# VH-VL binders against q10491r548to677, part 2

Target 1, 130 residues: q10491r548to677
Amino acid sequence: KVFKLGILIQNEKVRKDRLLSNREVGVILTSSQLMFFKNVYWISGLLDQLEDFKRSHSFSPCYFSPHLTSLSADYIIPLSDLVAYGDGSRIENELYSFSVKQKNQRTHVFSVTNVDELNDWLVKINFVST

## First folded at step 4 (VH-VL; framework fv_praluzatamab)

Design b04
Fold by ESMFold2-Fast, scan of step 4:
Order: C-alpha cells, then structure tokens, then sequence
Structure b04 (fold): chain C 130 residues (1-130), chain A 124 residues (1-124), chain B 112 residues (1-112)
C-alpha cells in the first residue's frame, strides 16, 4: 500500500561529517518502508499516471499500481522506530529541509520546495511509522 | 564581503557559563554546504577545535569537552552561539569562529575564513 | 582521535632560502573519494589563522605560488620556495577526515 509518491532533494555526504550537494530522488512511502529510486523520470511518470487514474475513476491512489510490490528500489529505509522532523530551516533560502532518523542509525536529510509539502511528508511518515 | 566576528564577555569567573556569539555576513547557514565552527587557542599554545554546526542543524563536538559544550544557530540572524558550562582557568583562550564551506568547483576549504578572535580570561 | 605531528617546531630561515615543514598523521587521511583531508594554515603574529593549502596540495585563493603542499596518506609537506619576511608566523596542519578535527602543534618560522 502506497501512502505517498514524490520527488525529494537528498543531500549527499562528501566527508564523514557534512553534506555536499542536493540531488533529486524518487520516493515511495508504503506501510512498511521508504523506497528510493535514482530514476526520477520513472517516478515522475508514475505521478502522471496517478493523476490520470484519479481523473477517470475515484479510487484510492494506494490501489492504482497493483504491480508496485514487484519493483526494486535502489535503497530502502524501514519505518520501524523512524521519526521525521524539521526545525524550520531552509536550504539556499528556497528549500525546506527535514530529517529522518532511526534508532542507532544515521540521519537522512531531505528538502522540498514548499512548506505544505514539508508538512505532508512529516505527517504521513510519522503516521505510518510506529 | 564575507566576515565573521566573535562577541561575548572578556572575563568570566570559574564555575560560570561562558556564552560566545559569532555574527557573520556574506553567507547564510540556509545555504547548502555551509557551516560554522569554533576553534580556541590558549596563550602560546596550539589551535584546538571545539564544535561545528552546519546548514541542516547537524552538530559535532570535541569528545573531551562534549559534556560542557552546546552549539546552536539562528539562521535568520546569521548567528552561531557556543556555550561552555562550568569554566575553569584552563579555558582561558582566544576563541575564533570560522566558516566551513564547499563549492561546486571542487573547492573544499575547512575553516577558510576566520573571525578576528575574542580573548576570554577565566579568573577570580 | 587522529594525532597530527609537525616537525620541526622551530624553523629559523634566511630570507630568499627555501623552507620545508613536515606533518605526519597517526592514520591515513586519504578518503575513498581520492582526496587527502589535510589543510595548512598560517598564523601571522597578532592575527587570525589564514588558510594556505586545502585538500593536501591545492593553494587557497590569494596565496602566493611560492607555497606548495605535497604528500598522501600519513606524510605531508608544506614547502616555501623562497622565504619572504611576510611569511613569518606559526604554521599549522589540520586533518578534517573525521571528527574531532585535530591540529598539529605548530611550527614557528623565524627569520635568522
């Protein structure tokens, strides 16, 4: 089951203790994990398909792609003990950042272009994570 | 164009808390790859790194001092604040803040621009 | 913690002669990305430190071409091809491969 699809900006490390640059990554939030895809074009096409399904038939976006479970992510983050949070900081005074952290694991940092999208990701990740 | 300046008390009594502020211009901690660190130098001694903070509020502390240090930022004011609790005469030093920056051309300059420093004396 | 050791601690030089400062690390500073996370700083009398060399061998903006950095892994050298009076001060190496960032003990360059 899919709770949210989107494109996030992920910061990459160049050294052990700091992030180097922003890169786009496709993200699928499911009931058990965050799935990440380097192929942004594929996730963009999936978002277009989702919009078309909603327009032609009023069924849940969670059911529009029956083959989603057969897909291979480039990497995944399990939702167990995962917390998403943001401190209101902005990257390059244009992007809103938020972090996700699992107990005893490294922090992952992402950015979005507006505060509504930030709040939507935070609410949905924390809702599904238990 | 890029400047950093330290401010705070010049004299502190043992056991008190020392608070130092770094105010900067010409860059922002809302910018990707930007950070600010604190380095100190006791009179006649070597440089010692204390703490760093980065644009996403990621913080790193010197392990030997970690229990006494707190670093915070106020991105809207272009300020980074370092707090040291329970000061001792051995904390007497010139305290510097400095920029930690990487750019897209491959330049990665740890502490490439420094403030003028502020001398803090701990004595009763 | 990575320990940084400089030699010599005191370096008297005659103007116009070359100077060389050594910096050794207790662990390799070569990252898997191919960079050595070693930096050289100069602190002139009464002034703040200034960056001379970043990532082992790259001159910082405004630094004269008489300064050069070399080395890889655990052994690094800062060379001044022709020492000028304005080069007087204390030279520090620093590693930024891992926290805590650590400095060498410093090398004081003096005119003979």
Amino acid sequence: as target 1 above (130 residues)
Amino acid sequence: QITLKESGPTLVKPTQTLTLTCTFSGFSLSNARMGVGWIRQPPGKALEWLANIYWLDEKHYSPSLKSRLTITKDTSKNQVVLTITNVDPVDTATYYCARDYYDSSGYEGAFDIWGQGTLVTVSS
Amino acid sequence: DIVMTQSPLSLPVTPGEPASISCRSSQSLLHSNGYNYLYWYLQKPGQSPQLLIYLGSNRASGVPDRFSGSGSGTDFTLKISRVEAEDVGVYYCMQALQTPYTFGQGTKLEIK
Scores: ipSAE 0.006, ipTM 0.550, lowest interface PAE 9.5, mean pLDDT 81

Design b05
Fold by ESMFold2-Fast, scan of step 4:
Structure b05 (fold): chain C 130 residues (1-130), chain A 124 residues (1-124), chain B 112 residues (1-112)
Amino acid sequence: as target 1 above (130 residues)
Amino acid sequence: QITLKESGPTLVKPTQTLTLTCTFSGFSLSNFRMGVGWIRQPPGKALEWLANIFSNDEKHYSPSLKSRLTITKDTSKNQVVLTITNVDPVDTATYYCARDYYDKSGYEGAFDIWGQGTLVTVSS
Amino acid sequence: DIVMTQSPLSLPVTPGEPASISCRSSQSLLHSNGYNYLYWYLQKPGQSPQLLIYLGSNRASGVPDRFSGSGSGTDFTLKISRVEAEDVGVYYCMQALQTPYTFGQGTKLEIK
């Protein structure tokens, strides 16, 4: 089951003199994991299809599940002991950031362009990880 | 279609300030993914990066030239301007502006579309 | 600053033969996100540079599959499986892991 799919901006600073990395990644939230995709072109098309069907009020997100699950993720984060949180910080006054942290693992930082999308990701990740 | 075009003087005297304008179409610096950089190439020599500016007004400069360089943008006009103060003959080069951005494929810091270049000669 | 070194600087090739260009960086270009911030550009005579390869191994839009990029960290290779006359020009590698962005010296590919 897919709970949410979208495009997030992965934020990372490599070293002190490096520009803050702002790379788009495709993300699928399932019942057990977060799946990340380096090539986001295809997920953009899928998002467009989902929004079209939502607008028609005739199709549910699970309609696309078989197509989505056939794709190979570049990276996965299991949802066990995972927490997602935002501290109200912004990247360059443009992006709304949040972090995901699993016990004894590295913190991953992501951003979105609006606060409603931020809150939706936080709510859904924490709901499924509980 | 994405295009960038450089404009400015073709001849500048030593000690003067060189001002170059990059005018572009097909993208906007109101898009947080977008940036524009300046690169130069002296005749017969390699490419040399000068400066970048990004949609959030973040700016980066070549350290060896930083005291002489200023990069600015006018988002409403789709223009980026580079100024170089106190020019000398070694600043003679073809100057390019190019789009530096990341897209939905996940890359960043790639100059994917370049302007045609403008040759600037510094001589008395 | 990260120094980029290309080899060879001059590369005469017979049409239809393969060609290989090396690019070495003084520091690793591998980011913790798994990407190598290395780019390959071709500058044809009298023209602006054009992007061939981004992030080490990804072909830019419109670039023929004869071109491939490989390598990781400090050692990178651009390969042309079968050189065509239109491939003549100067090839540059560039790193964008940190400022200043730095280019190699360029490799001039010429048809014999």
Scores: ipSAE 0.006, ipTM 0.547, lowest interface PAE 10.3, mean pLDDT 81

Design b06
Fold by ESMFold2-Fast, scan of step 4:
Structure b06 (fold): chain C 130 residues (1-130), chain A 124 residues (1-124), chain B 112 residues (1-112)
Amino acid sequence: as target 1 above (130 residues)
Amino acid sequence: QITLKESGPTLVKPTQTLTLTCTFSGFSLSSYRMGVGWIRQPPGKALEWLANIFSIDEKHYSPSLKSRLTITKDTSKNQVVLTITNVDPVDTATYYCARDYYDSSGYEGAFDIWGQGTLVTVSS
Amino acid sequence: DIVMTQSPLSLPVTPGEPASISCRSSQSLLHSNGYNYLYWYLQKPGQSPQLLIYLGSNRASGVPDRFSGSGSGTDFTLKISRVEAEDVGVYYCMQALQTPYTFGQGTKLEIK
């Protein structure tokens, strides 16, 4: 089951230019893992299709989901002993950041452009993890 | 249909402040992935980057010129303004504005669409 | 600052023949995300620069197949497989791995 798909801004540092290192990544949250995609072109296409479908059809089933399983992720984080958290910090007064950490692993930092998206990601990740 | 166009004075006297405006169409600086930069080219010389501004209001300046440069944006007017204080004859150049763009498809572009340029001469 | 060095600075070429331009950076332009932040631009006489190649090897929209970019880290090459008259101009490489963005000195391609 796919709980959520979307595009997150992955925060990585590159020398002195923070913006150059902020890269969009496609993300699919399933019942067991977070799947990350470097090429978000197809994910933005899927999001556009889903938005168009929602506008045309109310309360419809997951029309797109059979095709999502045919794609290989560039990176996967298992949800076992994983927590997502935000401390209310903002990046440059425009982005809302949250962190994802698995026990004894490095922390991954992501950003979104609005607080509702931040809260939705946090709730869904924590609900399907521990 | 994406266009950028520079405007400002063509002649400026030494010690004065030079203000250049970039007016663009076909994109918005309300989109997170968008930015505009300024590049100049003295006659017969190479291109030199001056400054960038991004939709999230992050600014970057050439370190050698930072004390003299200010870049601002007016998102509602689709304009980016560059100000250079205390100009000198060595600031004589064609000034370009260009879109600094990145997207989710793996295109992290720098200056994919350029304005026509405006020649600024600094002389007494 | 990262220094960009191009060679040759002047490149006379016979129409229909291949051309090759080198660009070297003082530091690696390869980011941990796997991309080389190296860009190639063409400035035709009297015109604004136009993007040819982004991220080291990707052709920009509308750029003919005869143009190709290659290289990684500190050594990059722009190749034109068959030079045409409209290719005349000054070619610049640029790094955007870090600010300040820096350009090479330019390579002037001339028809013999």
Scores: ipSAE 0.000, ipTM 0.547, lowest interface PAE 12.7, mean pLDDT 80

Design b07
Fold by ESMFold2-Fast, scan of step 4:
Structure b07 (fold): chain C 130 residues (1-130), chain A 124 residues (1-124), chain B 112 residues (1-112)
Amino acid sequence: as target 1 above (130 residues)
Amino acid sequence: QITLKESGPTLVKPTQTLTLTCTFSGFSLSKLRMGVGWIRQPPGKALEWLANIFSFDEKHYSPSLKSRLTITKDTSKNQVVLTITNVDPVDTATYYCARDYYDSSGYEGAFDIWGQGTLVTVSS
Amino acid sequence: DIVMTQSPLSLPVTPGEPASISCRSSQSLLHSNGYNYLYWYLQKPGQSPQLLIYLGSNRASGVPDRFSGSGSGTDFTLKISRVEAEDVGVYYCMQALQTPYTFGQGTKLEIK
């Protein structure tokens, strides 16, 4: 079961040359794990399909169930003992950051471009991880 | 599907401020690594880069023109605005806006999609 | 600033013949990530520039196989294996390794 699809921004090491050090990562939240994909275009394609589906079913309750055959995540974070949290802090006055931490594991920091997406990720990750 | 279009005055007088707007569709400056740049071309001459703006207000300006240039964006309207102060006849050119985008898969397409251009004449 | 120099500036070609355009940079465009930050554009008469080659040697979407980019560091070449009438226009190289982005002076390809 997929609870949320999206693109998150991971902060990576600052580059000397000229560009922001942040990178995009595709994310699927399931009932048991967060799955991460370096191929952001594939996730963008799924998000476009979801938007088309919602537009076609605007007046009826329906569920989007993408055909997820042969998924191979670049890495995963299991949801057991995982907590997502944020304090409303901003990066460069554009990004809203939040952290996810498993018991006895490192903290991962992600950002989104608006507060509604921040709140949606926090609520859904914490709901599923419980 | 991805389009950019320049708009602004076609004629400005010396010493005035020139404001150009780039309106785009098919992408968003809310996404990381997405940007829009401005390039100009005087009649019969080569292309000259002026300024870029990327997601999160990362801005770059041509050093020779920096004191005269301001680039801003309105992410909700899908617009990027370039302002050039104290124009003179040498600023007569076709002004283009173009997408500057790269991704995590190894694609780094500097100015991969261009607007149609808008000719601006600076004359008294 | 990185200076970009193209040669020749004028290139008359007979249809069906190959064409070659050189682009030289005043300093290396090779980044530590292994990529050359060199780009080739074609501006057809009365039209906006269009991207042909990105990162030195990669064809942009929709660009015919007859176009190829090669080179590394400071010396780059754009080759057209068999020139067609639709290829007329001005070709520009550009570096995007550092700001300011700089263009070559352009090479005008004309049919003989």
Scores: ipSAE 0.007, ipTM 0.545, lowest interface PAE 9.7, mean pLDDT 82

Design b08
Fold by ESMFold2-Fast, scan of step 4:
Structure b08 (fold): chain C 130 residues (1-130), chain A 124 residues (1-124), chain B 112 residues (1-112)
Amino acid sequence: as target 1 above (130 residues)
Amino acid sequence: QITLKESGPTLVKPTQTLTLTCTFSGFSLSNARMGVGWIRQPPGKALEWLANIFSWDEKHYSPSLKSRLTITKDTSKNQVVLTITNVDPVDTATYYCARDYFDSSGYEGAFDIWGQGTLVTVSS
Amino acid sequence: DIVMTQSPLSLPVTPGEPASISCRSSQSLLHSNGYNYLYWYLQKPGQSPQLLIYLGSNRASGVPDRFSGSGSGTDFTLKISRVEAEDVGVYYCMQALQTPYTFGQGTKLEIK
């Protein structure tokens, strides 16, 4: 079950408190995992399929089920004990940042283009991680 | 135009707490690439770094002064505040705030724009 | 803590002549990303410091091309190809590879 699909900007830290670079990453939030894909084109294709499905059906996005069994994510974060949080900080005053952290693991920092998208990711990640 | 300006008392007594405010314009600490630091300079002496704060509330302190220093930010007011407890005459210095910045293509990691400085004298 | 050492501490120069200031760090300032986290500042009398050189060798905006930075690792040099009267002041190097950020003791450039 897929709760959310999107493209996030992953912020790469090099010195504790600083970001050196941003890179686009495809993200799939499922009922048990947060899956990351370097192939943004593939995720873009899935987003197009989701939009086509929405236009054809009056439904909730949570009923969209792409074929994921033959695909391998580049990185996976289990949702057990995972917390997503953000303080409304911006990058270049254009992007909104949020963090995800699992107990005793490194913090991952991501950015999105608007506050509604930020809130949607935070709510959905924290909802399924409980 | 980017500007920073320090404000606070010019005279404080030994053992008191010194509070300095840096008010800035032309950038925001809602921007994850932005930070503000405090640097001081005793009369006729070298520059000494005190503390930094960044947009996601990451803070760094000079180890020799860490127990006496607190740095905070108010993003909505474009202000960074430095507090120094239990001041001593050796804390007499010009205090500067400065922007610490890096761009999307690289890392500056340096104080590129400085305030005018505020002289603080600690005496009885 | 990384210790920054400048030499000379006092540098009298004749206008139009070149000047050179050395900065040495107790540890390498070269990061795995390929950058040297070494910065040069000029503090003119009665004024705030101003950034001259960032990341070892890059001139800051508005800085004349007669200023240049060079070096890597632990040994760095700031050169002024032809000194002008407005260049008088105290020059500081600073490392920002790790906290605490540390400054050199300063080099006072004076016209003789």
Scores: ipSAE 0.006, ipTM 0.542, lowest interface PAE 11.6, mean pLDDT 81

Design b09
Fold by ESMFold2-Fast, scan of step 4:
Structure b09 (fold): chain C 130 residues (1-130), chain A 124 residues (1-124), chain B 112 residues (1-112)
Amino acid sequence: as target 1 above (130 residues)
Amino acid sequence: QITLKESGPTLVKPTQTLTLTCTFSGFSLSNARMGVGWIRQPPGKALEWLANIFSMDEKHYSPSLKSRLTITKDTSKNQVVLTITNVDPVDTATYYCARDYWKSSGYEGAFDIWGQGTLVTVSS
Amino acid sequence: DIVMTQSPLSLPVTPGEPASISCRSSQSLLHSNGYNYLYWYLQKPGQSPQLLIYLGSNRASGVPDRFSGSGSGTDFTLKISRVEAEDVGVYYCMQALQTPYTFGQGTKLEIK
């Protein structure tokens, strides 16, 4: 079951006072995992299919069942004990950042271009994680 | 092959605005790991950092000069522009642009490739 | 701002002999990620600066192995094991741990 699809900017904190955007990654939030894909074009195509589906049907993304041509994510984060949080920081005046962390694991930092998108990711990740 | 080249006026009068353009090839500011900075060197003096711009339009300025500096980029043209307002004879220097390229795995970082520099004289 | 101090400012060396340049920072350049954000540049007469050493101790591409960087935190050293005529110029250290990036005042290496 898919709760959200999107493209995130994966950031690494390289220096004391800056975040470096590393790359765009495709993301699928399911009931059990965050799945990351290096092929953002594939995810972009999937997002277009979802938009066409919503235009034809009044359904949420969690009822959309994509036919995955690739089932192998490049990277997976299980949702158990995962927390997503924003610290109110922005990358200059453009990007909104948030972090995801599992207990005793490394923190991953992501950015989006829109505050509504930031809030939507935070709410949905925290909702499905337990 | 990576190259950067500075261009702009060689002589500017006090109180005028100085505009310098850095044109580069072999990399793009659409790449999240890439940035371009400006560094100047007055004749016979040390290097002084002025400003950086990165792929996500993240900008940093020298605090002592911030009110006079503007850095912008045109990613499609591979150009970065530095503007300095209200110039003074102490702004006479060779101005360099350089790539600020960083990888956490330990490739070259900071200013790894420099332009040839352009001498700007501020005089009446 | 982080202040970078180099010594000596003038370094006359006999060809084939070793040379050593010191760089001190007013604050630690060691980040929590384990890297020292300290860089060494060489500016040959009439030329642009060129990168020699990145992150304290890593030799940049094309730089001869007679150059080495060492140190951590606030004290750093650039060593040339045997000086060649082509090594003449001004050596600068730079910190990029935080903005503003700051350079040392430079060390002029000359053949005596």
Scores: ipSAE 0.006, ipTM 0.560, lowest interface PAE 10.7, mean pLDDT 81

Design b10
Fold by ESMFold2-Fast, scan of step 4:
Structure b10 (fold): chain C 130 residues (1-130), chain A 123 residues (1-123), chain B 112 residues (1-112)
Amino acid sequence: as target 1 above (130 residues)
Amino acid sequence: QITLKESGPTLVKPTQTLTLTCTFSGFSLSNARMGVGWIRQPPGKALEWLANIFSFDEKHYSPSLKSRLTITKDTSKNQVVLTITNVDPVDTATYYCARDYYKSGYEGAFDIWGQGTLVTVSS
Amino acid sequence: DIVMTQSPLSLPVTPGEPASISCRSSQSLLHSNGYNYLYWYLQKPGQSPQLLIYLGSNRASGVPDRFSGSGSGTDFTLKISRVEAEDVGVYYCMQALQTPYTFGQGTKLEIK
């Protein structure tokens, strides 16, 4: 099951006080994994399909289920012992950062353009990882 | 080629605001790996870092001078501007702008420097 | 702030002889990514500083192989195996691990 789709800005910590915004990545949050895609066009297409689906099914208990068999993830983070956290602070004037970390594993840093999107990712990742 | 060039007044009176412009070519601050910093050198003294600016208006300032410094950029013009308020004779220095480039394992901070501009603060 | 200390501050050298400059930081410059954020610059008389060594030990483009950087953590060394007349100037180390970026006092290399 897909809990959230989106595009995140992937960051690299290059110094203690500097985050490098490397690129946009497509992201799918499922019940077991965070899946990352270099092909942001495909994720953008899925987001468009989701919006069309919502408009058509406002009064029906319908589920959106994207077809995932045609494209494998470039990178996967399992949700076991994973925590997402952030303080709503800006990395830069325009961006909000959050971190994702599994116990005893590397921290991954992402940013988004608004605080509502930040909070939505944090809530949903932590909800499914519990 | 990568080039940077400083411009601004060569003589400023105490208490005035000093504005310096760095005009560069061969790279863009729309690139997240690129930044521009300002460094100064009083006559016969060591180099002192003042401020950096990166893509998305990420800014860093020397803590001791932060209240007097403003750094801005115009990405479309390839320009970075440093403003220093309430100048004093101790601000007399050659002011340099330099590229701060982040390429993992290959290139370091302040890899290309401008020619410098001497600013004298005197009545 | 991280304090950078250079030694010696004045270095007279006969052409063809080796030269060595030390740089010490008040805190470790070794990042968890494995890099030392330590840089060496040369400022020739009347000229802008130029990058010699980046990330502790890597020669910048166009820098002769007689220049080498070494060290890790808090103690770093710049060596010139055979000093030439064109090497005259002031050498600076700089840390860029965290802001404020800080420079050493400078070492003036002069030909005897």
Scores: ipSAE 0.015, ipTM 0.603, lowest interface PAE 6.8, mean pLDDT 83

